# VHH binders against Mechanosensory abnormality protein 6 (mec-6), part 4

Target 1, 343 residues: Mechanosensory abnormality protein 6 (mec-6), of Caenorhabditis elegans (o01811)
Amino acid sequence: DLNKRVYNHTPGPCRVLTDNYKGTAGMTYVESQKRVYITLGYGRAHDLKTKTGIAFYKTNRTDGRSQQEMYDLIEMTINWNGYEYKKEFIPTGIDSYSSSNGRVLLYVINAHPNHQCIHFFQIVESSKLNHRKAICDPSFSSLQDIAVVGPDRLFVTNMAAFGRGWAQILEFSLQTGQGAVYYYDGSKLSTAASSLIAPTGIGYDAKRRILYVGSMIRESIFAYKVAKDTTLELLYEMMLLTSPIGVFVESKTGDIWIAAHPVIHESAWHYTHPENQNIHSPSQILRIRIQEEGNSWVTTEPYANDGATISASSSVVFTDEQMLIGSSFGRLLHCDLTHSYIT
Below, E stands for the ipSAE of ESMFold2; O stands for the ipSAE of OpenDDE; V2 stands for 0.75 times the mean of E and O plus 0.25 times the DockQ between their complexes.

## First folded at step 1 (VHH)

Design c01 (framework vhh_nb_b201; at its last look DockQ between E and O 0.02; V2 from the best seeds 0.00; counts 0 for: pae E 18.8 > 2, placed apart)
Fold by OpenDDE, look of step 14:
Structure c01 (fold): chain B 343 residues (1-343), chain A 119 residues (1-119)
Amino acid sequence: as target 1 above (343 residues)
Amino acid sequence: QVQLQESGGGLVQAGGSLRLSCAASGFTFSSYAMGWYRQAPGKEREFVATITSGGSTYYADSVKGRFTISRDNAKNTVYLQMNSLKPEDTAVYYCAADEWGYSSGYDYWGQGTQVTVSS
């Protein structure tokens, strides 16, 4: 893709929600609260000086807030309940589960190089999280994203044997297939899928019981049927001709939204030089609509950017005609969308 | 209608054993963590044991090594095997269900069963 060129286009008005954090690697939408929870500060995992945390964006636009307030992020406070390694917390992949009584738990990947774990946070107040527990495993080398399929039941992607740096780049270049999808059943971890080439974003369609796993190097999405016993069966591979990083599944429609890196060599250069503000990589958002029969789909591109506005898109959420786009080391972007603007 | 029904309580001498059962209905049992709590007269309700939907078990320090929590998903039942009982274990024992099994409130509670340990 050395000669690949990305042309800028937007689906509607876009604005930057925050520049205060270097990177946002994960977002999850909680419908009952009309909130998108966002992990901030991914850049710290790559030695950037930045604050980390979890914030939320209110998607409701008719709640009486001013125009300025409508685009504010509210940072969550965390009660760590004595957790020893709270200082080594770089939140990235995130998903959620809502109980029948309205309680919400956030499942969050910690991407700290020395302490990669899955953290469990309960929302206890409007802007407060209680840390409940953390799951750590020696097999965690490059955790990327989470898909929750039930209470304390989740899939996580582990992208590579190496966590970062040139060794990881080399691993990708060699396509050694050292990636995996792990499953946590509420007690133990197991390998749900192995020998994957750089699995990244992951999303779950609960209605169809389909798990979508992005492969950065194969430039594809893999669709797995999740059996009742939670085993995975590969159904098909969707070729994207771009590198998927973040995956979001709309609960209502089943549409798959993908944050991608359309020019992978530029992304690689950006990831090896994240401190250099003059180095950027293009961003791309795709929407895949699966047909009712489930064996065909239509792909559109609501957003593309050469990297000048948003570099190396890494996460995406769509709800209520709004799109949030996260980036690896930079901005969080908000866009208004109408169906007529989706190309 | 959600229902948790405890059974197996009674009077036992110190050093003796009891096995409590809690039969659950009205929800997807296999997806819930199940737990036992107890409340002695004049004291606050306290955590005893929990078993997650995945089978992980946790115990209060006061009962570790003596009590064992288990579950049978086919029967929608959670059990508490209580060995080496002490007078201090005297309490009403409550069965509880929670989607996550964290000690911060349960979704459902049973009516409780009395356990009395005589010296």
Scores: ipSAE 0.275, ipTM 0.650, lowest interface PAE 2.1, mean pLDDT 91
Fold by ESMFold2-Fast, scan of step 1:
Structure c01 (fold): chain B 343 residues (1-343), chain A 119 residues (1-119)
Amino acid sequence: as target 1 above (343 residues)
Amino acid sequence: QVQLQESGGGLVQAGGSLRLSCAASGFTFSSYAMGWYRQAPGKEREFVATITSGGSTYYADSVKGRFTISRDNAKNTVYLQMNSLKPEDTAVYYCAADEWGYSSGYDYWGQGTQVTVSS
């Protein structure tokens, strides 16, 4: 990891959509609305003055927006419906479920240090979230990401026994395998996979019924077959030469997009000093295509940056020849793909 | 006001035992991971042991089998039981509290307590 090289390149023209938010850690794509929902707030963990929330970005360029409005984020209003929220809301991991009747449900990790929960919302009136319920299990020590498999049914990664900082870095150094994937069936939480080393991003391919789970420390992606009863069968482990953080699956192709930290010691240093604006850690986006035989895959790198444009990429969404990249340290990047690296 | 106050250090002969205590105040103790670090003269501060809010424990290889970390959430106290002490265990021992590492990888440190192991 100390000898890894990053060469700056883009898949087409890119622009920074926002630099006034400290974190853009999680994203989910709602195809029926042509919208990406983005969690804002990693910086809140270090400064109570940092604004937190959820916003969306429109991917449909044919609606009646001006050129200036085309690249704006629109903030969501949250109606907590009388839920007594006693801790700050620090949203990170997010995923969505779209029903055939147009109803959209959002599931959001609240990564507050003393109170980790998953909040269940329904989108109403275009820009409003109605809170429906929360699950706050004592086992939620370091929640990272959500993969929704049905209405109120989801997998969630828990990265480590320690939530952050020196204790988590020490745990990773010892490689104790305290990570897990939990499954919620709408009423009960269970353990779907255990003894994992630093599980991070998680993505579900509904067409092929495959769950992809990133391991930051192993520098790999685990592929599980999801049975009808939601039990997981490990199919294979795809070794990467980089630390996966965010996972996105293209529904059409089954291609796997990875937001990665190519130099993990620099990212670890940055996570221990997130308030220092002079620290930059590299960003990398990978695109993986499983070959038709199912016994091999092709990995390409559509994007890489030394950290000056965007540090420590943590999330990625690809749709309509557009790529969005988010980071726990802020900034949201929009790139138009002029040439696909996988085609 | 956040405070971590170590006690229980002193002079002990090789092969002996000491129990260190760290009394915490000013924060929600049960929600924090608690740890012990040590620093010998002229050396960098090194990890000794940690205990999570859920009770999981981790130890440096040099102290495994000899040291035991524990906590009492009712008393807001973390303990380090040190058995079979060696001269190389001589150091100032620091108590540390870490919620989520929001400030440079640690939240709070105590003032330290001296442990001296003579041969």
Scores: ipSAE 0.000, ipTM 0.173, lowest interface PAE 17.1, mean pLDDT 79
Fold by ESMFold2, look of step 14:
Formats: sequence, C-alpha cells, structure tokens
Structure c01 (fold): chain B 343 residues (1-343), chain A 119 residues (1-119)
Amino acid sequence: as target 1 above (343 residues)
Amino acid sequence: QVQLQESGGGLVQAGGSLRLSCAASGFTFSSYAMGWYRQAPGKEREFVATITSGGSTYYADSVKGRFTISRDNAKNTVYLQMNSLKPEDTAVYYCAADEWGYSSGYDYWGQGTQVTVSS
C-alpha cells in the first residue's frame, strides 16, 4: 500500500481518444453493435468545469472508415422526453442489455452529489438515446457502478453511507461496513447485500451467474452466486493487494479485467483535489483468469502508469485485441494489445 | 414451466442428413434467441448455431454451409437441418433459449438428442 512503486508499462501502442472532458469514468461494450459506450464528465460531480454526455467508440477496424476517423468518438443525442432534471445529469457507471429482438437498453448512474439516480435509456437510430425513466432513492448516497442481469433488472453498488467529506473518510478508516449492493427488479428496489466495506466496481458473468464486486478498502474482489430469485450468496474473496475501482467481465472467456488504484492514499488525495494538475494517482489494469473456480486463478498486469499519462483509472474494456481505459477526472486511452504482451 | 424438447436424432451414415426439432413452451418464444449446441462424451459443450428473434443466423465455422437453423414462431419450434454429416458431428445435440441475446448466456436447455454418424 504505502510502500508501493509503480513501473510503467503498456500492452502495446497506446493513444489518447479524448482529453476534452474532465472524466471518462464508465464504459460498457455492446457486442451486437461493436461499440463501446463511454460516460463523459464525471469531474462535474467534483465541481470541475466540463461538458457531460455519453459517446461511443466503434471497435470494428474494417468497416471502411478512414485512418483519421478510426479513433473518433461519436456523441449521443439524448431525447429526455420532458424529464425535468436533465441539466443535473452527470453520467458515470454504465451497463447495457441487448435483447433478442435487437433492442439495446442502456443504464447509467447519475453521480450528481444531490441527485443520485439510475437512468434508463433505449438506444434508437444510430446515435440517439430515448430516456425512459429515472429511479432516485434516498439511500443512494455514493452510487459507483452498475451490473445488468436482465431487461430493467440490475445491481448497483453504493460505496458508503456518507456521500463525501470527513464523515466518509472516518467511515472508511474504521471499516464500519456501511456500503451496500442494491437490486432493482424492474419495479422495486431492495438490498441484495449489506454491511459491505467500500464496494466499488461491479461486473456480471452471465454464463456462470457470478457477480463480482470490488472492495476498495479491503483491496479485493468478492464473488457472489446470483440465484434464480436474484439473491446473492458469497462464494469467495480474491485478494488483489490493490484497490479495485472498475470491473469488466469478458462475455466469451469469463476473464475479469480490473481498473485499480495501487496507491490508495494518492488516490484519496487526487479525489480530494481533482483541480490540482500536480496531484496524480497511479493507474493499474489487472486481468484475472479463473483456473478452478474458488481455488485458483492467474493474475496479470497488462497496464500500469505512475499517473503521468493517465491518473486514477476507473474503467476498462477489452475486445478485439483492443483495450480502453477510462479515468475519473481525465483522459480516455486506447491501446492495441500485441502478441508479445498477451498472457 | 419452461420446457425444451428435442427430437429427430438417430443413427445416420456419413454424407447423410438429419433434421432436428425443438419444441418450446413456458415462455414468449418469439422474444427469445434459440440455438443448438452439441457435446461429445467427456467434452465441453460446443456452439453449433443460433437464430435471433429477428431471424438472423450465426453458425460455428465447423458446420457453416452444411447446417441450417430456422424457426417457426407459430409452432414455438426451432429446427436444425444437418446435411453432409461427418463422423465428427457425432454428439448429443441440445436446444437452448436465450432471453439476453448476443451479449449473455443461455437461460434454458433441453435434455438433448443423440446424433450418431457412422463411417
């Protein structure tokens, strides 16, 4: 923790997809569209001046686009359908559901400090979102991430009882266990797991019906079995010795990708002073391959940076030998994975 | 109660044909993707073919051009036409239904039907 050194390395050539927003915090991959959707502008929740929105990156490199267009982000237009609080929308955690009839739904956490909500969208036309509804509950104090298990059925992490400030710092220091995983069944919100210590990233392996939940303070990933009635049963804990922030599960292999903060006190300082360009938090990406469920797994580190190139990595997506890394207050990176770095 | 019932399996000489059927009940069939998987003894299940609710089809490379998946929403039935059969096609064939579409796994599986291709 306090003794850690970070050795910079990459899995292949990397480039900045955007640094025009203060935060590129959340991402989800939609295979049927070959698109990664990215939430933009998380820094506005911390009083940074930034535009907010949702954009996508097209992962198909053979679709006839020019070399200069290959790395473009395309911003979504949102039809709010009369929603009153659209200007308070600060998107962060995001996940998707692709139905068998071709419909794609998008679920996005609003991280606004005073209006924490989950927003429900349908993707229409090539780049338009139709807002369907929002759920906002008084228990939502520090929503972090979302995992979708069916149409309008989802889990969310709420990291702490206190949203920010000294009370939250004390909560983490004492490990009081005020975090929770909530479940929304399409009509009602309930508590799926309680007394958790700083839950952060969340990812769902639909084939194995396993929900992975990161704990920033315990520096581990907890694996839960998701029963048919959507109750959670703890299976095991994977200790990482680094603070997980974002979790991505490959649909084909079940491999688990983690965006992590290896030096937690520098991460805390960065989140407290996001406007200070001299304060960085190292960024780390882990890949975990389960060898024998519950008993053995292999962990590799495809990416690490001391914070100079990308600070406070918060999300990761891997697909088609491409890796995208989002950050809480900064730029979005894209890396090609070369065969010399693949393990 | 969700049920998937396969039929049409049997013993066939190499180069022959079979048509598998899978009758479904207990869910809104037209909203689900339907698929076929196969499993030889002691091996993991292998993807064969999928048809979406909208009628788009996908095939494993090993069967592309020889197998055709189709569906009849009025009869709640999915079919697999298997032509030019080879001994390596020998397996138990399972029908599967998937609510989540391409990005998720299958929710329901049938009990399977044996296909044996003799050389």
Scores: ipSAE 0.000, ipTM 0.128, lowest interface PAE 18.8, mean pLDDT 84
ESMFold2 (binder alone), look of step 14: mean pLDDT 86; pTM 0.864

Design c02 (framework vhh_nb_b201)
Fold by ESMFold2-Fast, scan of step 1:
Structure c02 (fold): chain B 343 residues (1-343), chain A 122 residues (1-122)
Amino acid sequence: as target 1 above (343 residues)
Amino acid sequence: QVQLQESGGGLVQAGGSLRLSCAASGSIFSIYAMGWYRQAPGKEREFVATITSGGDTYYADSVKGRFTISRDNAKNTVYLQMNSLKPEDTAVYYCAAELYDSSGYEPLYDYWGQGTQVTVSS
């Protein structure tokens, strides 16, 4: 006998944009450029043949591109400006800040096992990144994701007190809550929230001044009010019944988009054998709308897959009725959202 | 912290069966993926089978259909039932406990047993 589990549905037509990289773990949307910037190669940076870096995808289909070029990724050239970590770049979490004069700043986690840092870049000449600085605080043991709140001002999640190894295994097993959210004010790093259990994705709603922090082990999203002095006040915890990994906040609506691992032990196993085509871990995208009173929310599931099309979704961006889904195991998925006449 | 102890190895005739057991110490066994690996003389250690914390199983092509992995969380034990044994299955068999997070690019595995010898004679 065969036993099948199927989670498959899409919000409209979808297409796979790349098989060249084994990871597309982080994404950020830059509306002024109509571009999504994507970190490449995380999850397989240990593989000698896996290319790491940053690329962008153009969301504007009216920019004169041919149909063959419409879905292409364009790789960024990084000018490290003499910085030492040029060859040890393992990018994962990424976020951006767009200034009123058109400057775009990118902030990228380098998840190097021995030297976790956040790198500060400026976009120049369309496809070039100039390295500006890095912060490599000793407290950076397991950085996951970034939420930018202003130029060189950001929140960052640190999942565990210990890096990978026996101490982190013991930490997760005991659920001691050693995760944190740090805040960088352009000069100093401080702890904005502590005693968190495996914080992962983080997203900021600038219009409403709310910071959303995912917890993979609690299977929830924490909503914090960001005060004028950047202190965090916990508003509520939203239970998801799935492990959030990536968080994207839609600026216009305040809707919260979540890339989730619905069966986290399967995605964990997949990290052990990323080359094995017979191992697939499920992917799930949730969309949450907070009601006007702020006391309730509605959750929908625009996308779910058993892992055959995309395994272990780790990032999501929604813009102009388009959805991009990334994964640490590769495959970047692009879906057009179509209006349903039935609901 | 997890300590692993294998048992059930020995000498068996080709076509025979053996059941390996791996006992784990500590209250955290249920959250670990448990695996079996083997190493024959002069060869690199190779994957045999694994069972996730949720009970999903995966096998190497060389043993699929002949070996079955299972776990008993109440006894903190993982088992490998080996049927239709062949001389090329001769190796030291190692139990491994692996914990990793969904953001990891490699397993956080820290715990290996000391190994148990399986010898298949013709």
Scores: ipSAE 0.000, ipTM 0.116, lowest interface PAE 20.5, mean pLDDT 77

Design c03 (framework vhh_nb_b201; at its last look DockQ between E and O 0.08; V2 from the best seeds 0.00; counts 0 for: pae E 18.3 > 2, placed apart)
Fold by ESMFold2-Fast, scan of step 1:
Structure c03 (fold): chain B 343 residues (1-343), chain A 119 residues (1-119)
Amino acid sequence: as target 1 above (343 residues)
Amino acid sequence: QVQLQESGGGLVQAGGSLRLSCAASGRTFSSYAMGWYRQAPGKEREFVATISSGGSTYYADSVKGRFTISRDNAKNTVYLQMNSLKPEDTAVYYCAADFGSYWDEYDYWGQGTQVTVSS
């Protein structure tokens, strides 16, 4: 419907952590470190001088830290190991794998207009990333998000046959299902699902072996059972009446958190003019609880905003009664959850 | 600065074939999508075909099965092979580039090449 409206509300007190970084498109939570890793510098880049990178935010609120230190982002230093991507790195989708021996691996989409890749990093020395390898497949036209299922094994969404620009807008207008989910097994890339309409966010529930894939045009989430051989079996489709962009699965509960664009035509307009500060597009965060029997669900809306506080929410992480919201157009929002929606 | 230059247009009889070429210069050709639009006199410009950097293609219903878009990244050229031409295909054909960059100003269009299909 073109007459969708957003009513501003928050689940508790919220603050903008930083509006100096242009774009906070992707986030991943590393529980063993109590850190959220955030990709920076996507979205409202005014020119190629806009700095990009990866930073982390500490979720552990230790009383010994100053108020300023509790809300600081700490930028990672990247060791590219001879891989020449320093000037071409536009990080967006990100996910992580934590091994039992304490090793943490990060997988990051480089959404550079001229060449899309997935970069493989290892976290070392607390604030340093060592580059290990990259996958740069010709089929990577519009990579959106990553769901890691094991060391160097991941699913990735490719939203459209065409990258950002007029051809992708035309593709969506023609409603051809050219989106896909690819699977990388550590050596080979394969197609796990095809003929999808604008797949975006992706999240994996390791305990239940369910992969959730958002579709922005269908306004839904597809739930797939991941078989032992990593093939996907569609279980059901959850209709949202809003466009999902980012997906985060709370491993403890199986709750599905979604960063969504509730008025897709306004977000589409904003994406054609990302440098225009007068354009605001709405933000919305949903929380989905799967009911018993696994084939019904309840959707709640912890957060919604008309775009003035944060436009076009693209990522969300929830941990320790804290919610972080990111956007391709900038701003990082931190909310404390003081209100529970139990039904 | 990017320049797009079309060629290969002309006069052809109904049922015939033409191959249009669009040569691109200035940017890394292999990294962006290319397409063809057409405009008949007194009509709006309409979409014909597009090809992604990875080779995926889309066609307007009116040309599907008759036209084939392709690209040669070594030659910085995109092609439109037009078969079974109809008088309704008569138009100026424009090459368009989609650079996919939100921080760059870009010129989408070539100057156009005339295709005339006679009965």
Scores: ipSAE 0.093, ipTM 0.595, lowest interface PAE 6.1, mean pLDDT 82
Fold by OpenDDE, look of step 2:
Structure c03 (fold): chain B 343 residues (1-343), chain A 119 residues (1-119)
Amino acid sequence: as target 1 above (343 residues)
Amino acid sequence: QVQLQESGGGLVQAGGSLRLSCAASGRTFSSYAMGWYRQAPGKEREFVATISSGGSTYYADSVKGRFTISRDNAKNTVYLQMNSLKPEDTAVYYCAADFGSYWDEYDYWGQGTQVTVSS
């Protein structure tokens, strides 16, 4: 894709919510709270100096806040409950679960090179998290994203055998298929899918029991049927002609939103030189509507940017005519969508 | 072991109010979340309200604006103030305590207290 160009366009007015954390890599929407939770500071995984943590954005626009306050992010305070490796917390992928008793749980991927784990948090106050536990496994080499399918039941993507650097690049170049999707059933970890080529974003349609897994190198989304026993059956592959990084599934419509890297060689350059502010990679948001029959779909492109406004989009959330775009090493972007892009 | 004892139930006319109490014993009260469930005859047990150890509250849609859950850590007690009661609120109300061992289940349950709302 050496000659591939990206042309800027927006679905409506956009603004930068934050540029202070060297990364807003992952997001999850909690409908019951009308909040988007964002992971902060992914850049630390690539030796950038930044704060790490979790913040949230309130999607409600009628709660009496001023126009200025409407776009504020609120950082969560974390009670680590004596967790020994709290300083090695570099959050990236995040998902949530709302329990029947009203509790909200956050499941977060830690991208620390030497301590890749799945962290479990409980929201105990409006802006406070209690750390519950962390699951670590030697098979975790490049965890990317997480999809929760039940209480303490989740799928996670492991992109490659190598975590970063030249070895990872080589692995991708050779397309050796060393990626995997792991399943945690609340007690043990198992392999749900193997021999994948750079799996990245993952999203779950609970209504249809379909798990969508992006493949960065294959430039596709894989749709899996999740059986009652939580085994995966491949249904079909959707070719995107772009590299999916983040996957979001609308709970109401089942539409799939994808944050992508449309120019992979520029993305690779950015990831190997994240400290250089002059290096950026284009961003792209796709929306895929699956037809009722499930064997056809319509793809639209609500957002594209050459990297000047937002570089290396990595996550996306859509709700209430609002779109948030996260990036691996930089800005969080908010856009208002016009009706033409919602229908 | 943790024990939960509900009180405050009874017969009330529609539009009336009741205040349920649940006294907990056996462990540090401030360390766990508390909740209320209810079960009407012939129906499944349903969530009513919960309050976290930090004081965050959640309510079922059917009781929002009418019921208020609160806690007094000094008394090891959780309360459910029920206002504007309706006949459909008639049920056995159960207190529950959660230490975080399970995400979707409470660790301990009370014996329940009957609430009857007459038309």
Scores: ipSAE 0.018, ipTM 0.361, lowest interface PAE 8.1, mean pLDDT 89
Fold by ESMFold2, look of step 2:
Structure c03 (fold): chain B 343 residues (1-343), chain A 119 residues (1-119)
Amino acid sequence: as target 1 above (343 residues)
Amino acid sequence: QVQLQESGGGLVQAGGSLRLSCAASGRTFSSYAMGWYRQAPGKEREFVATISSGGSTYYADSVKGRFTISRDNAKNTVYLQMNSLKPEDTAVYYCAADFGSYWDEYDYWGQGTQVTVSS
């Protein structure tokens, strides 16, 4: 809807965790470590001057840190193991895998316009990443997000045939359906779903074996059953009437959190002028609670902003009554969830 | 228990070729990345080449175009073909496995094989 109004509200007190990077686009929660990992600097892919990297936020509020230290981000040091294109690294979509023995793997999309790849890391020595490999397939033109289903086994969304520019705008206007979900099984890349219209955020519910894929242009979430052979069976479509960008699935409840752009033309304008402080895209966070698969669900809106506080929300994490909101070109927010009637 | 054993090192004239082999025992590595590293006397161990489980390869700039890494999963062996060798390639070469082990068992290294390139 071109006339959609955005009514600002929060689920509780909010604060800025960082404003030092042009973009805090991707996040993943690692429960075994009580950490949210954040990718920093997505604006570099849109020609903004910014540092890039990966940092984490410690979610444990009772670990003895001071009030100032409670909200600090800790930057990761990357051991690239001789990877040739490390200076081309613009991290965005991210997900993780934690084994029962304490090993934690991170999987990160490189959004560099000329080097779109999936990077495989292991977390070592508390705050170091050990680069294991990169997958840089010719079909990667517009990688958006990643969902991990096992060690080195993952799904990724590729939004469009054209990676940026006017050709991509025409592609969306014509709704040609050239997006895809790819699957990597640890050795080979294959197409898991094709002919999709602008797939964006992706999230996996391991308990129910359901993969949720957002469609920016259709303004909906598609739910797929993941078979044991990892093929996808479309179950249903949840129409949101807002453009989903990021998807987070709570491991315990299966509740689905969506970072969304409710006014798509303002999002497009913001992406063409990311440096302009007066050009905003509204930010919206939805929470969906499934009552019956395919039949009924309840949607609430824990956060909405007209873009003045945070523009173009792209990712969300919820844990332990805390919500983090990342954005494509801007700040990272943290909110306490104290308003139970809207969560 | 996992063991990596390098072989094929030795003395070679500049411009010559060597092929290093690394045989793995105690574990099948067909699903994991394997790599080669080297260490010259008094210097840090540096990356040379890696090959993924699917056969994708990556090389250090100093060896790109001259070295080729390959694997034979049936023999549980990884190879490093070194062509157009230069004196600066002189080092102990180590085979390594990145199989994503437990926190306290995450990387395995061989004992190394000496490569010496004379002008």
Scores: ipSAE 0.000, ipTM 0.149, lowest interface PAE 18.3, mean pLDDT 83
ESMFold2 (binder alone), look of step 2: mean pLDDT 82; pTM 0.832

Design c04 (framework vhh_nb_b201)
Fold by ESMFold2-Fast, scan of step 1:
Structure c04 (fold): chain B 343 residues (1-343), chain A 122 residues (1-122)
Amino acid sequence: as target 1 above (343 residues)
Amino acid sequence: QVQLQESGGGLVQAGGSLRLSCAASGFTFSDYAMGWYRQAPGKEREFVATIYSGGSTYYADSVKGRFTISRDNAKNTVYLQMNSLKPEDTAVYYCAAGEYDILTGYEDFDYWGQGTQVTVSS
């Protein structure tokens, strides 16, 4: 119970960004561009009237923008290059790869309820995405998040055997362990880990070659050493006593940032009624720092809210003393760090 | 610190078999990709086979179906079983160890053994 209680606090001043879309489910940081790319409109999975897309937020706040413009989102234009998809575009999980020559590749989960794909984009010009290809495997029943490890090479979490709805809720209630982590090598898809219980957020530490996978129902993060042929070796399980949904690995420190649902049954109810703006599910952001031995860690809580400011936080990015928090049910929150010191 | 020591080379008749071994020390063997390369007189060093830390294997087209690479992590040893040997297989065989570069998708072999001579008579 105590670990399920939410005491409202912030790491510094926070604000809701100006334009609010239904769902800000995924985010990725591109340091070379000083941009966070955000998937918009997960609510489309529940309401076909919801507009979807991808936008970015500029983290460089000294580039001559007015104070009002400083927090604005800029929508990306998508060039599909003649690609026909039979299902609507409902973007959720997202990750990026930046090459040394400045090329940026973007990988986006299309979370259609019964048939899901991963779309491969290249960022071109200042605000345009060129579609390159998609992978749509029959095993993609409930894709959650992507961890990119190289150009067109990525791990992806599949949370459950059934897509969203009552069958998935029953699956979680029975804890049958039908989740998986898939690996795509640029050509073929394979299973990197199976029999997982509700895997959600995933993040990769390239310097340490460690893959972090959240388990919503176990309330933990699994740390895997990525072997040279991309096989996964479990190092340890970090108990959180809260349900991880989104995972972000800070490249400079190796710190693991987690967007969590501290009261999962309340967020599950919100999921069944995403159109109801009167539903408030608690939000929580954790930061984990692993010690030198790699066998112990320290967990802190930079942010927590009862759901009134942001309901059921599902994504987080930390960069340049700024934190962005997203939710599948709406709102995008920006906080400055003034009371939390990383080092 | 890092040492690779090949053994098992020798003279064999065409159609025969040899098993090469490479004993490794000075690194965490199970974390490394292990490979075999060969060099015939007057030719460049060419790839033969690689085995990754997880056990996946990859072979040069010239040896597929005839050669088998394997590893024993408990003994810190990589093996090359060579069957149906041909005179064209005559070369010095080198053991190599390296990290698989996940970003480029290619192995980078930093450590090499001294080599072992394989001679296949007609």
Scores: ipSAE 0.000, ipTM 0.134, lowest interface PAE 13.5, mean pLDDT 80

